# VHH binders against DNA N6-methyl methyltransferase (damt-1), part 37

Target 1, 365 residues: DNA N6-methyl methyltransferase (damt-1), of Caenorhabditis elegans (q09956)
Amino acid sequence: MDTEFAILDEEKYYDSVFKELNLKTRSELYEISSKFMPDSQFEAIKRRGISNRKRKIKETSENSNRMEQMALKIKNVGTELKIFKKKSILDNNLKSRKAAETALNVSIPSASASSEQIIEFQKSESLSNLMSNGMINNWVRCSGDKPGIIENSDGTKFYIPPKSTFHVGDVKDIEQYSRAHDLLFDLIIADPPWFSKSVKRKRTYQMDEEVLDCLDIPVILTHDALIAFWITNRIGIEEEMIERFDKWGMEVVATWKLLKITTQGDPVYDFDNQKHKVPFESLMLAKKKDSMRKFELPENFVFASVPMSVHSHKPPLLDLLRHFGIEFTEPLELFARSLLPSTHSVGYEPFLLQSEHVFTRNISL
Short names: E, the ipSAE of ESMFold2; O, the ipSAE of OpenDDE; V2, 0.75 times the mean of E and O plus 0.25 times the DockQ between their complexes.

## First folded at step 17 (VHH; framework vhh_3k1k_2)

Design f2 (from k1 with D104S S105T; at its last look DockQ between E and O 0.83; V2 from the best seeds 0.85)
Fold by OpenDDE, look of step 17:
Structure f2 (fold): chain B 365 residues (1-365), chain A 127 residues (1-127)
Amino acid sequence: as target 1 above (365 residues)
Amino acid sequence: QVQLVESGGALVQPGGSLRLSCAASGFTFSSYYMRWYRQAPGKEREWVAGIRTSGGTTSYADSVKGRFTISRDDARNTVYLQMNSLKPEDTAVYYCAAKYVYTSTSGYTFVSEHEYWGQGTQVTVSS
């Protein structure tokens, strides 16, 4: 397939996942109507008027130029296809940011000890039943074909995708789990907590990429597994990741780019600020060196998505990978903050973005 | 082999109407985004109109909005461009193009790199 790029509607994706519960994702979370900027900057712009200041063509890196060209193409095609909105309210994304704050204002139980045991439920479960001494130590599985509901003591509901399995705890716990259940994963997606001053992740736990050094990724993988790691735009990070892959006996098969765009199809940041925030993130795909499996993946694939206003949240990649013919049966997400269908997820807050504050009742149904 | 053949180009008076046709062969029409382009002498090729065959969504350049209508006949695997209220500025070679575009049920849209093109048909608007 000669797919040049993709435009992802993350909101629609989640809507489809929870359709059976008559839920929809809160649209406010995706109401990114303008470029990301501090309120002070936004106010300054308002006062100065939309100064058409001719952007001094700063010598952008070749990569930046390429991405900028792709961004233009995506915007044009997306506009023609009526994927993007023409007009939006300029509020510096205040509505969306507020929605994100609300969504993140939930308490997730912590784990004190690792357990390989799985607690299964189908329709509904009490969070209290999943907890021991105030901790959630076991793996939890929604075993039904439909989404399930976990309810905490205060009545807050969490919506769980069908056949989702998750664990609250250190990502290293996956090794014990894998061994205990004789389970190997054929797909891993990971968004590690890279140390960056520019990325304010609202996470309860402070982590850095050193956690990756403690993981034995190969031991939990099938021979022909694919792994996908999100990386930062920090200079040298790609090389560092290649070295880590090498240590794991793995090699890069492709490096994709996520272009973050507004609802109008514009990049959320300018491309000329190489030293600062850029509107794209890289996804490195790798396989085991000794695997003969050939992945027919484009090397320079770009996909665009309107980001959730929750910082560091990445779009679901499963259907994207399926499009390229990647078959998987045991997908795993490391450092998870959300849950996916038929996917194992491990992190300190794996079901954080499953709360009722992320969703609303679909009245049209 | 995929082929696009444009027809219907002619000389017309300002204010006149013309209907262009693009007959497609060699592919299933339902999965393609069909577009009309035009290129005037000494100018760059410009997008005029598009129709998503799946769902029938249409879009137009601002310069032709309200005057041109893009439509399709799935049975004939043909795309049309109805041009009304023609102006001298509409004089150009008009091209039909086809690009594979797929949208999943989950809301992911995939766009092919390759685009098929017709040979073009000449439209001249002159008094």
Scores: ipSAE 0.901, ipTM 0.951, lowest interface PAE 0.3, mean pLDDT 91
Fold by ESMFold2, look of step 17:
Structure f2 (fold): chain B 365 residues (1-365), chain A 127 residues (1-127)
Amino acid sequence: as target 1 above (365 residues)
Amino acid sequence: QVQLVESGGALVQPGGSLRLSCAASGFTFSSYYMRWYRQAPGKEREWVAGIRTSGGTTSYADSVKGRFTISRDDARNTVYLQMNSLKPEDTAVYYCAAKYVYTSTSGYTFVSEHEYWGQGTQVTVSS
C-alpha cells in the first residue's frame, strides 16, 4: 500500500469504542488551538505580534528537511479535506489544560505485589471489590461484548473497553502472568517513562529507565510478533533503544513519527530548533531477528493528530497498524495509562484515563 | 490503464467564464479525492480546488474562492471546474488530479502518496 501519511481524529476513535454507552471524550481535552509556550511568552506575543525573524526564516525554508516538508503537506491536505478548524481560541490552551487537570484528579490504587489471578466482570463492578488495603494486585477483565463500568465508593465511574484486561503494577509482572496462562503476545506497544528535565520538576516522577533492563521481552512474545516502543527526542535515545533491541534479539523494522498539531493543523512547536523542542514523537517498531515474517509497512511513516491535553498520552495505534496489514490477536500495552478493546494493559496507572472526567454523554444520542 | 483527460481550455476575455471538464477512466472514480491544479509560466504548480468522495465536500484556494466551483458527476466519472470572473492572473495550464483518500471509522484519514495527473488544458485570460 502507498499511504504517505495519516491524520487521526482521536475523539472519533473513542466514540466508536464507547458507542454502546453513548459516550465520547470531552472535547475540551483536544482544544489545542495554540502552539505550546509558557503563559508569559504567550501574553508577550499577543501584545506585540510575531517578529520579522520568524517570517524571514519561513521565506527561506523552501529547502526544508523531510519532517518540515511533511508537516506543510499535512497542513495543506488536511485543510483541503476540511479536517482542521480555522478559528482559534486565544487562551494559550488554558481550557484544555484545565480539562486535563480535572481528568487527572482521581485516586488510582498502587500495587507492588505479583499475581496471576483474573477477576472478571461483564457490565459493572465496584472498585472496592477489586481492592484490598488500597491495592489491586489481581488482573481485571471486562469480559462482555459491551464496555463495562467500574464504580468507586465516591460515585466516580471508570469506563472499560470490551474484552479489556488490565493489571495495576510493575510491568515485570507480565512475565509471571504469561507463564501462568501460557499466553504469548503478538503485539507489544510500550510507552516507557523516559527521564526528562521537565518531568523531574513536576510533582510526579517518571519511573527509572532501568526497569527496561529488568524486562525479558522475548520470553513473552510469539515468534512473529511486532513490538512498538515510543521514545522521546533526547539525544542518543534511539541508539540506546537499538542497543536494547539487539540485546533482546530484536531488530528495528521501522521508525514512525507522530506529528503533534494544533486544531488548525499547525505543528505545536516551530521547527527552528532554537528551543531544542520538536513537534513530534518517535515510535520504533521491531521484530525478532530470526522471524521470517515480512512486515509490509513503511520504514519512515508520519502520522499527525491533535494531542489529548493530558501529558504523555499517546494516540491509539491498533487500527493504524491494521491499515498496514499487521494482524494480531494478543496485543499488550506496557506502561499503560489508558485501555484498549481486546488488549492486555499493564502499568501503575493503566485505567487512569478511563474515568468519567475524560468522557461525557454523546449529545448526538 | 488510468487516464485523466481535461478539456474546455480556451482564450477568454477578463471577466469571462469557462468550464473545464476532466474525464476519468481506469480506476474506481467514486473512491478518489479529485483536484484541480494550475501552473502559470515560471511559477510553481498550485492547488486550486478539491472535491471529496465523502459527502461531496468541496474546498478552494483563497485566490479563487467565490469565483470557481468544483463539482463531480460520479455516473459519468467526470469532475468539473466552473470558472467565473476570470482575471489575467488565472492564466495557466489547468491539471486534473486524483488521489486516494480514506477515512476509517477509527478516526484515521489515510492519504496516498501517488497521484494521477492529466496532461492539462490551457486557459488564457487576455484582452
Scores: ipSAE 0.824, ipTM 0.907, lowest interface PAE 0.3, mean pLDDT 85
ESMFold2 (binder alone), look of step 17: mean pLDDT 83; pTM 0.828

